VH-VL binders against ENHANCER OF AG-4 protein 2 (HUA2). Designs and how they scored, part 10

Target 1, 142 residues: ENHANCER OF AG-4 protein 2 (HUA2), of Arabidopsis thaliana (Mouse-ear cress) (q9xer9r771to912)
Amino acid sequence: EAAISRDAFEGMLETLSRTRESIGRATRLAIDCAKYGLASEVVELLIRKLESESHFHRKVDLFFLVDSITQHSHSQKGIAGASYVPTVQAALPRLLGAAAPPGTGASDNRRKCLKVLKLWLERKVFPESLLRRYIDDIRASG
Short names: E, the ipSAE of ESMFold2; O, the ipSAE of OpenDDE; V2, 0.75 times the mean of E and O plus 0.25 times the DockQ between their complexes.

## First folded at step 7 (VH-VL; framework fv_nepuvibart)

Design T10 (from T04 with heavy chain D31S, light chain S30D; at its last look DockQ between E and O 0.29; V2 from the best seeds 0.38)
Fold by OpenDDE, look of step 7:
Structure T10 (fold): chain C 142 residues (1-142), chain A 126 residues (1-126), chain B 107 residues (1-107)
Amino acid sequence: as target 1 above (142 residues)
Amino acid sequence: QVQLVESGGGLVKPGGSLRLSCAASGFTFSSYYMSWIRQAPGKGLEWVSYISSSGSTIYYADSVKGRFTISRDNAKSSLYLQMNSLRAEDTAVYYCARGGTVEYSPDTGKYAFDIWGQGTLVTVSS
Amino acid sequence: DIQMTQSPSSLSASVGDRVTITCQASQDIDNYLNWYQQKPGKAPKLLIYDASNLETGVPSRFSGSGSGTDFTFTISGLQPEDIATYYCQQYRNLPLTFGGGTKVEIK
């Protein structure tokens, strides 16, 4: 069952688009994966997808999925909330590094990531000091 | 002008069936989530069902689950609600309403019902 | 399910008065709350979305505030055309749920 959920999630990533429906479906699968203790694996998979992705807009889509999973987990009580929020927090440097890499070609990615970070800050998803540091770093890289 | 127009309401006996339609105009129908919301006479609003832009994601209120079916035809800019096994408590004005857009935003954005039809009355009575 | 409790269920005020309606969620819904106005015999109209954002075209005398579980809807300077029932609605979780409504009348 765990393997099925994991595979389903991975499969969803292949057809991921920047739509509420697509990201919502992927988010639901991610939440299901958390029930089987797969939160860390899911985040690692997302990182690997981000790092291997060649298209900047696709990186944004993947990071938006991270946002969706994170915000959903933050607002929900239970296993998903307890699993994904700390996992994403710990992996945030890698996630941001991959989603918004250095360079002029990633300016839009930086803007989108910045928007997410600011929202996380506003909604107190992660410690303020941590998010402000990442916000400053992204701004400085632009 | 952005508009939603419901139709198909009427009188039906308990256990009967009815199909509601909602015709959308003035906007890109296929870009929006759509919902049915009902209001019993003299009562408050109750969410019934919503459907994603493509129709692949559907949710129902527990009160109608297994009896009602929401669907859409994007080519016709139409939303439907097939209501089976109707009960007296299903008596209500049924509204179709426009929900969120297709594109994801980190901000929830305006995920509210910003456009409503005039409603169509469904009366379930012996 | 998330229950939305509105208070009061009804109120009567004079033209120009400040009217306040509250909505309490049974659990934290962040700012995932909308406010609607429904005039007699008409469909609901969106006034406020995401707790505090004024919908386009809505008069500035309408406002919303709050986050988490407690929310407030305010009419600063009640007008005759504001006679209606007002509803809060959460979209944090399914099923989407509405408050019981507040009927606003003028003395």
Scores: ipSAE 0.463, ipTM 0.662, lowest interface PAE 0.5, mean pLDDT 93
Fold by ESMFold2, look of step 7:
Structure T10 (fold): chain C 142 residues (1-142), chain A 126 residues (1-126), chain B 107 residues (1-107)
Amino acid sequence: as target 1 above (142 residues)
Amino acid sequence: QVQLVESGGGLVKPGGSLRLSCAASGFTFSSYYMSWIRQAPGKGLEWVSYISSSGSTIYYADSVKGRFTISRDNAKSSLYLQMNSLRAEDTAVYYCARGGTVEYSPDTGKYAFDIWGQGTLVTVSS
Amino acid sequence: DIQMTQSPSSLSASVGDRVTITCQASQDIDNYLNWYQQKPGKAPKLLIYDASNLETGVPSRFSGSGSGTDFTFTISGLQPEDIATYYCQQYRNLPLTFGGGTKVEIK
């Protein structure tokens, strides 16, 4: 069951687009993976996909998936909340470093990642001091 | 200022036709899914039809299929509902509503029905 | 089609009361559920989107929770201006469907 869920999620990432339908389907698969204890593996896969992605638009698509998983997990609590929220929190330096790199080509990426962080702050998804630090870091890099 | 304004409602006999219009302003109309939702007097909300941002994908509630036609003109920022073969049960206030963007957004104000017009009344009676 | 069963159909409560409205989907809709407020003679207004997220400008006394099939909408301290009918709405599948509404009045 674990291997099937993990393979389904990985396959979904290959065709991920920035549509609500695409991100929604991938989010549902990620939530299923948490039932089998795979949340850390899912987040690591997302980090690796982000780090290897050369197209800035695609990086935003992947980070919006991280956002969708995080917000659903925060809302649901239970197994997904207990595993994804702390796992994503620990991975934020790598996730943001890949999704919102410094430099002239990634200004849109930084703007969109800042929008996500500000919403997480407003909705108390992560500790306020943590989110304000990442927001300040991204602003300083632009 | 973001606004939707419906027009074209009125009194019509059973079997008749009406065309509703919805004028959008203050936002990029062509980026949004749009819907018509109706509410019979004293009753709840009923979804009628949904049209994609390009106009290429259209859905109808079973109660109106074959009788109603949704369309949009993105150049004029306008949504339309052609209503044919009207019946007494079509009597309602018809709302134009902005659906979400097809594109994912961390906030959903643009995706859910976050902007509604004030509605236009359609009365079908003998 | 996904049926949305909303309870109660009406309620009366005092200013300051905590009121709770429930919405039950006939099948799993994840968090694809919105809540709307409709004051008499007015268009509906979006309050809560994706089950639990407060729309911008909506007072914090409004909240939503739930996932899957069971959803709850709460007003933590009822105010006179909250007199309205409240609707849940799923957008997981077409056709889009609304709950039957809950009319909230002050006694």
Scores: ipSAE 0.357, ipTM 0.643, lowest interface PAE 1.6, mean pLDDT 89
ESMFold2 (binder alone), look of step 7: mean pLDDT 92; pTM 0.941

Design T11 (from T04 with heavy chain T108Y; at its last look DockQ between E and O 0.47; V2 from the best seeds 0.34)
Fold by ESMFold2, look of step 7:
Structure T11 (fold): chain C 142 residues (1-142), chain A 126 residues (1-126), chain B 107 residues (1-107)
Amino acid sequence: as target 1 above (142 residues)
Amino acid sequence: QVQLVESGGGLVKPGGSLRLSCAASGFTFSDYYMSWIRQAPGKGLEWVSYISSSGSTIYYADSVKGRFTISRDNAKSSLYLQMNSLRAEDTAVYYCARGGTVEYSPDYGKYAFDIWGQGTLVTVSS
Amino acid sequence: DIQMTQSPSSLSASVGDRVTITCQASQDISNYLNWYQQKPGKAPKLLIYDASNLETGVPSRFSGSGSGTDFTFTISGLQPEDIATYYCQQYRNLPLTFGGGTKVEIK
């Protein structure tokens, strides 16, 4: 059921690492959650995890998972594409604010988030004007 | 210096077997996906098989499924290809190639084969 | 399987010429395409990854462009050491597939 799927995703998220395997498993669970109508809950959970995370390297792991979900959903279409793409788009201010904070301690975070945004621009994941605004925001912040 | 060195090629009759080895040095072997790629004399490149960094995920080209077995020994920094039931069409130079790292990257730089060995020739003929 | 159609199959050009090689995928592969150089008797060498990114240590005369199904590889000033066969390779889907190669010669 829905609660079991959400709990499985949250559990996988707690053991997330920056490997293709770990992010891939979490991505598949997130895609499964979409068929139960849970895409907004998944994105809100990711926002809350990012905002509460104190370690900058972990923020990158979480944002790379957002990237994986977004790109997979964009290419797959269907329920996942209809759910995650607009939901992530609406959440970008909060996601980027948490993942790529200003200051010298998070310069690597900003660089990695810029890499993601530039790739989304190249692959037309979101509107160009929207992505350029966020790219400019991150460059200005630090 | 990052290096891959293949060995184990040679002449074998149809139906025979060979085991290819690839010794890696100059990098952390266990962090990388690895592949075998072959090239028949005077022909183009053909992907044969790939193995994930842990060895848990393996893929084969249809032309070799059921006959070839890829494996790795991360403690010895070595990649292997066991080739059974060899056919004339398996005649090729076999290259060991380093694929992408296990680390996630948004640009999906996996399957860019940035380091290749010199190749080892396998000849299958009667 | 994704078929990669590479053209021309061979070409001859003079030192200093601009050389252009094309690669067409049988379906959309976004930018999941690499270019390799193979000199006679040698292993392939990665030149360009993800359609347009130069691998470390590759001379700037080499470049790549394109996305979707149509890709271009360019040598902007052919040198004698560039005599080789060039291959495109997609990695959007397994099995990984290569183009048929383009043999570049000096005339």
Scores: ipSAE 0.458, ipTM 0.715, lowest interface PAE 1.2, mean pLDDT 90
Fold by OpenDDE, look of step 7:
Structure T11 (fold): chain C 142 residues (1-142), chain A 126 residues (1-126), chain B 107 residues (1-107)
Amino acid sequence: as target 1 above (142 residues)
Amino acid sequence: QVQLVESGGGLVKPGGSLRLSCAASGFTFSDYYMSWIRQAPGKGLEWVSYISSSGSTIYYADSVKGRFTISRDNAKSSLYLQMNSLRAEDTAVYYCARGGTVEYSPDYGKYAFDIWGQGTLVTVSS
Amino acid sequence: DIQMTQSPSSLSASVGDRVTITCQASQDISNYLNWYQQKPGKAPKLLIYDASNLETGVPSRFSGSGSGTDFTFTISGLQPEDIATYYCQQYRNLPLTFGGGTKVEIK
């Protein structure tokens, strides 16, 4: 069952779009994966997808999925909350580096990532000091 | 004009069944989450259920879980609520409401109900 | 479940008055709060989302503030057309829950 959930999630990433429904479906699958202890693996998969993605627009979509998973986990009590929030926090440098890489071509990506970080800050998803550092780093890269 | 119109309300005996409908117009129905929210006479608002754009995600309030079924027909731009094993405490005006935006936003702005129908009254009484 | 407690349950004020309604959450809901207006015999209308954002088309005399557990809804300069019951609603966690409502009347 764990393998099925993992594969289903990975499959969903291939057809991911920047729609509430698409992100929601992928988020639900990610939450299911957490039930099988796959939270770390899911985040690693997302990082690899981000790092291998050549289209900046798709990187934003993937990062928005990260946001959705994170905020859902933050708002919902249970296994997902206990798993994804710390996992995403630990992986945040890699996630941001991949979602908003250096260069003029990633200006919009930086803006979108910044928006997410500011929201996380506002909603106290992660420690303030940590998020402010990443916010400053993204701003400095622009 | 964006509009939701509920129908199907009426008088029913305890233990009976009723099916509510909500007809959507003026927007791309298939792009939006939809919810049912009810209001007992002279009382406050109570969330009942919501369903995702494709119907793949569904949640119910504990008060109706196992008795009510939310569904949608995107081809008909319609939302439904099948209510079984009705109780007196289910007596209420039932509203259908549109959820947030079509496109994902990290702000989750308006994970709120921005469009409401006029409501349909369901009365459960012996 | 997250309980939302509104205060007061009802109030009467004069035209032009400043009206304040509070909503308290049983736990921290960050800014995951909306405010609705329901006029007699009508469906609710969204006024404020995410605690402080004014919905499009809503008069600027309406405002919201707060974060965590304590929230405030304000009408700056009450108008006759503002006679209604107002509700807060959280979406921090399922089930989605509403406050008990505040009935606002004109003296």
Scores: ipSAE 0.136, ipTM 0.623, lowest interface PAE 1.5, mean pLDDT 91
ESMFold2 (binder alone), look of step 7: mean pLDDT 91; pTM 0.938

## First folded at step 8 (VH-VL; framework fv_nepuvibart)

Design T12 (from T04 with heavy chain K110E; at its last look DockQ between E and O 0.18; V2 from the best seeds 0.00; counts 0 for: pae O 5.6 > 2, placed apart)
Fold by OpenDDE, look of step 8:
Structure T12 (fold): chain C 142 residues (1-142), chain A 126 residues (1-126), chain B 107 residues (1-107)
Amino acid sequence: as target 1 above (142 residues)
Amino acid sequence: QVQLVESGGGLVKPGGSLRLSCAASGFTFSDYYMSWIRQAPGKGLEWVSYISSSGSTIYYADSVKGRFTISRDNAKSSLYLQMNSLRAEDTAVYYCARGGTVEYSPDTGEYAFDIWGQGTLVTVSS
Amino acid sequence: DIQMTQSPSSLSASVGDRVTITCQASQDISNYLNWYQQKPGKAPKLLIYDASNLETGVPSRFSGSGSGTDFTFTISGLQPEDIATYYCQQYRNLPLTFGGGTKVEIK
């Protein structure tokens, strides 16, 4: 059952788009995966997809999914909240590095990642000091 | 096939009212911000109004505030523009446009209009 | 409001020529700028978004560059089908505003 949920999530990533419907569907599957203790695997899968993705706009789509999963988990009680928030926090350097790599070609990616970080700061999803550091890093890399 | 089709344009007297409609097809309408953009004859483009996917966020150009009302029916994949107290300067081709290539964003300030209707002409004249 | 100033308002060039259009914002808009093509009697068509990103299906002869206040739209090798009016548009702040347009014709 866990494997089925994981595969379903991975399959959804192949058809992921920047629509509320698509992001929402993928988010729901991610939440289901957390019920089976797969939160770390899901985040690792997202990192691998980000790192292997050649198209910058696709990287943004994937990071928006990370945002959706994170915020949903933060606002909800239960296993998902307890799993994804700390997992994403720990993986944040890799996620940001992959979603917004250095270079002029990724300037738009940095801008969109910055928007997400600012939102997390406003909503107190992660420690303020941590988020401010990442915000400063992204700004400096531009 | 993704498309938008405007209707409801016509001739109206100053002070009159008109309701424009925009029918969307070929995509999940409820996932997109939508806008109205107008173009006076022989002139440039002017943004009029936009509405968020759910309809919870709405903005108007100052030139139409208090007179125009944008709305949407996601079940019917339709966008509307109720125009009241029409003026001669409102004469234009009115386009509905799918707002932004970014349907998901922390703050949907991304507005690239990637799909446009053919436009409907509104003429306000005595 | 943010004013967008396009230059030139019109131009005529030969087939194969390099065409350059500029757009200047009254304040810093980062890369929050789009370019549209409008052919006579037709609705506008998105060509470039976020200053330099080519929209899907748009020929590679079209390109955009710039950030802040100064932006450039380029047609590398003007074709007969490129006869149109081109507009820049900012979305840094509301209200959304367009440039005055540049009418491109062929000699």
Scores: ipSAE 0.018, ipTM 0.657, lowest interface PAE 5.6, mean pLDDT 91
Fold by ESMFold2, look of step 8:
Structure T12 (fold): chain C 142 residues (1-142), chain A 126 residues (1-126), chain B 107 residues (1-107)
Amino acid sequence: as target 1 above (142 residues)
Amino acid sequence: QVQLVESGGGLVKPGGSLRLSCAASGFTFSDYYMSWIRQAPGKGLEWVSYISSSGSTIYYADSVKGRFTISRDNAKSSLYLQMNSLRAEDTAVYYCARGGTVEYSPDTGEYAFDIWGQGTLVTVSS
Amino acid sequence: DIQMTQSPSSLSASVGDRVTITCQASQDISNYLNWYQQKPGKAPKLLIYDASNLETGVPSRFSGSGSGTDFTFTISGLQPEDIATYYCQQYRNLPLTFGGGTKVEIK
């Protein structure tokens, strides 16, 4: 059942869009993957998709999926919270580096990623000092 | 600041008409679904109508279908409610409210009304 | 139509008390439920969306839980500024429907 969940999630990433329906379906598949111990594999796949993505708008779609997985996992607790929250926390430098690169072409990306980070700060998803550092880093790179 | 301001309420006889307006400022109006929600004096909230960001999808509560028409002008950042064949039971404060977007947003839920105007009173009586 | 039943219709509590409001849907609405606060003479304000997510800027003393048909809204330490009527609202199906409201007062 693990291989089926992983393949379904990977297939969903190919057609991911910024709609609530698309991100919601992919989020559900990611939560299922955590039940089989695959949270690290899911996050690594997201990092690689973000790093290889050339289209700035699709980078935002992928990072919004990271946000959706993170917030739902944080709210549910349980296996998803125990695995995705620390895994995403450890991956934030790579996720943000890919999703919110410096330069004039990605100003919208940085703005949208900042919105997510500020929300995570408000909702205490990650340690305050960590989030403040990333917020300051992105703000300074603009 | 993000604001919604309603206008056009007043006293009308049964069978009459009124047109409500809602002026939006401080956000990109054309990205959002919009609603009208009403509250009769001393009563709870009742959803009236919903319009998509482009205006292509519209829903009405059964109590107002065929009598009320929701519309929007994205160039003017304005929402409207044309109210015809008014009845005493339409007496309420009418709120415009900002709904969700088709696009994913980390800080808003679908059909969650995160910004409301202060309302405009419509009184229907002889 | 999905009917939303709130309990109680009113309550009175002291500053610092825990306040609990319940909302029951006539059909399964999953987590498609929002909570609003309406202070006297003011427009409603969104507090919680999707049953448990706090809206930006909402104090942490407010919380929500539940799924399916039974939902709970809690104020963990009532403050004087929390005098208001609270409404639940479902969005699983059209028409969108609100609960009847719960008026919260200070003793």
Scores: ipSAE 0.375, ipTM 0.609, lowest interface PAE 1.1, mean pLDDT 89
ESMFold2 (binder alone), look of step 8: mean pLDDT 92; pTM 0.939

Design T13 (from T04 with heavy chain T57D; at its last look DockQ between E and O 0.67; V2 from the best seeds 0.42)
Fold by ESMFold2, look of step 8:
Structure T13 (fold): chain C 142 residues (1-142), chain A 126 residues (1-126), chain B 107 residues (1-107)
Amino acid sequence: as target 1 above (142 residues)
Amino acid sequence: QVQLVESGGGLVKPGGSLRLSCAASGFTFSDYYMSWIRQAPGKGLEWVSYISSSGSDIYYADSVKGRFTISRDNAKSSLYLQMNSLRAEDTAVYYCARGGTVEYSPDTGKYAFDIWGQGTLVTVSS
Amino acid sequence: DIQMTQSPSSLSASVGDRVTITCQASQDISNYLNWYQQKPGKAPKLLIYDASNLETGVPSRFSGSGSGTDFTFTISGLQPEDIATYYCQQYRNLPLTFGGGTKVEIK
């Protein structure tokens, strides 16, 4: 059921690591949550975790999970694609603001987020004009 | 020197079994996804199976599912393929291949195979 | 399953020639495509990943391009050591699938 899927996803975020297996498991749980209509709640949870995270390397881990969910949803189509792709698109200002903040401490974060955005551009995940604006904004803030 | 060395190939009758081994050296084996890929004589490449770095995720091509079992022993830096109920169509050179690292990367997949063994020939014939 | 149609199946060219190999996917694979070189009697070697990125140590005469369903692989100045069969491989979906290969010979 929905509450169990959401709790499982939130628990997975607490132990998330930058491994393919960890991010893959969390992605699968996120895709399952979309089947219960929870995509917006999953994205809001990710935004809140990113905004409250004090360690820059952990922000990258969480943003890489956003990348994994977004690319899987884009390629899979169906319920996940119909819900996660537009939901993440609408949330990009908050997601990027938290994951790739300005300042000298987050230089690596901005570099890694730029790489993700350029890949999304190449793979046509979101509209080109939107992605180029965010890429330019991050370059200007650093 | 990064190296993968397959062994265990040979001649077997239809319905028989073989166990292939792949010994890894020169890198941290437990950090990598591993795969078996085969090539029938004079033919192209065909993916057979892959296994995650911990062994928790395993996938097979439909043509071998239920007959082949991939496994790994990270303490011995070794990958295995147990092949049962062999058929003539399984005749091929079997390659052990190193996939992506355990580390997540948006721009390289676990299915880019950057290191291959020399291959071991399996012949299934009456 | 995603079918990968690779052409030509074989070609002959002179040293210094520009060689182009194409690969077509039966459905959109974005840029989830790799290129491999297999020299006679040897295991395959990864040359290009994600359609256009050169693997470390690969000579700059090799290049790849394309996205969606249509991909190209180019050798800008064929060398004798480039005698090989070249394979594309998609990884958008399981099962992973390879093109049929293009055998490149020197004439």
Scores: ipSAE 0.409, ipTM 0.704, lowest interface PAE 1.3, mean pLDDT 90
Fold by OpenDDE, look of step 8:
Structure T13 (fold): chain C 142 residues (1-142), chain A 126 residues (1-126), chain B 107 residues (1-107)
Amino acid sequence: as target 1 above (142 residues)
Amino acid sequence: QVQLVESGGGLVKPGGSLRLSCAASGFTFSDYYMSWIRQAPGKGLEWVSYISSSGSDIYYADSVKGRFTISRDNAKSSLYLQMNSLRAEDTAVYYCARGGTVEYSPDTGKYAFDIWGQGTLVTVSS
Amino acid sequence: DIQMTQSPSSLSASVGDRVTITCQASQDISNYLNWYQQKPGKAPKLLIYDASNLETGVPSRFSGSGSGTDFTFTISGLQPEDIATYYCQQYRNLPLTFGGGTKVEIK
């Protein structure tokens, strides 16, 4: 069952789009994966997808999925909250580095990531000091 | 002008069936999630069903699961609610409402019911 | 399911009064809360979305605040045309749920 959930999630990433419906479906599958203890593996998969993605637009889509998973987990708590929130927190440098790489071509990505970080700050998803550091880093890279 | 217009309400006996329609105009219907929300006479609001822009995601309140079917025709800018095995407690004004946009936003992005129809009355009585 | 407890169920106030309605969620819903106004015989109308954002065209005397589990809706300077039933609604999780409503009348 765990393998099935994992494969389903990975399959969904191949057809991921920047629609609420698509992000929502992928998020639900991610939450299901957490039930089987796969939260770390899911986040690692997302990082790999981000790092291997050549299109800036797709990087934003993937990071929005990270945002959706994170916010959903934060609000629901339980297994998903206990798994994804700390996992995403620990992986933020890699996630942000991949989603918003340096360079002039990634200005929109930085803007979108900054928007997400500010939202996380507002909603107290992660420690304030941590998020402010990442916000400053993204601003400085622009 | 952005508008939703419900139709199909009426009097039906318990165990009967009825099909409601909602005609949308003034906006790109296919870009929005849609819901049915009902209100029993003199009572509060109750969410009934939710359908995504493409129709791929559908949800029902437990009170109507297995009896009601939500669907949409984006080409006709229309939302539908097929109601079977109707019960007295299903008596209500049924509203269709626009629930949200297709595009994902990190923030809540105003995912409220910002457009409502005038409602159509369904009365289930012997 | 997320239960929304709205209070009071009804109130009567004078024109110009400050009116406050509260809504409490059974669990944390962040700012995923909307407020609606329903006048007699009419469909609900969105007034506030995401806990504190005023819908376009809505008078500034209406406001909302709160996050997490406790929310407040306020009418600063009640007007005769504000006679209606007001509802809070969460959209953090399905099923979507409404508060029980607050009937506002003028003395």
Scores: ipSAE 0.274, ipTM 0.660, lowest interface PAE 0.8, mean pLDDT 92
ESMFold2 (binder alone), look of step 8: mean pLDDT 92; pTM 0.941

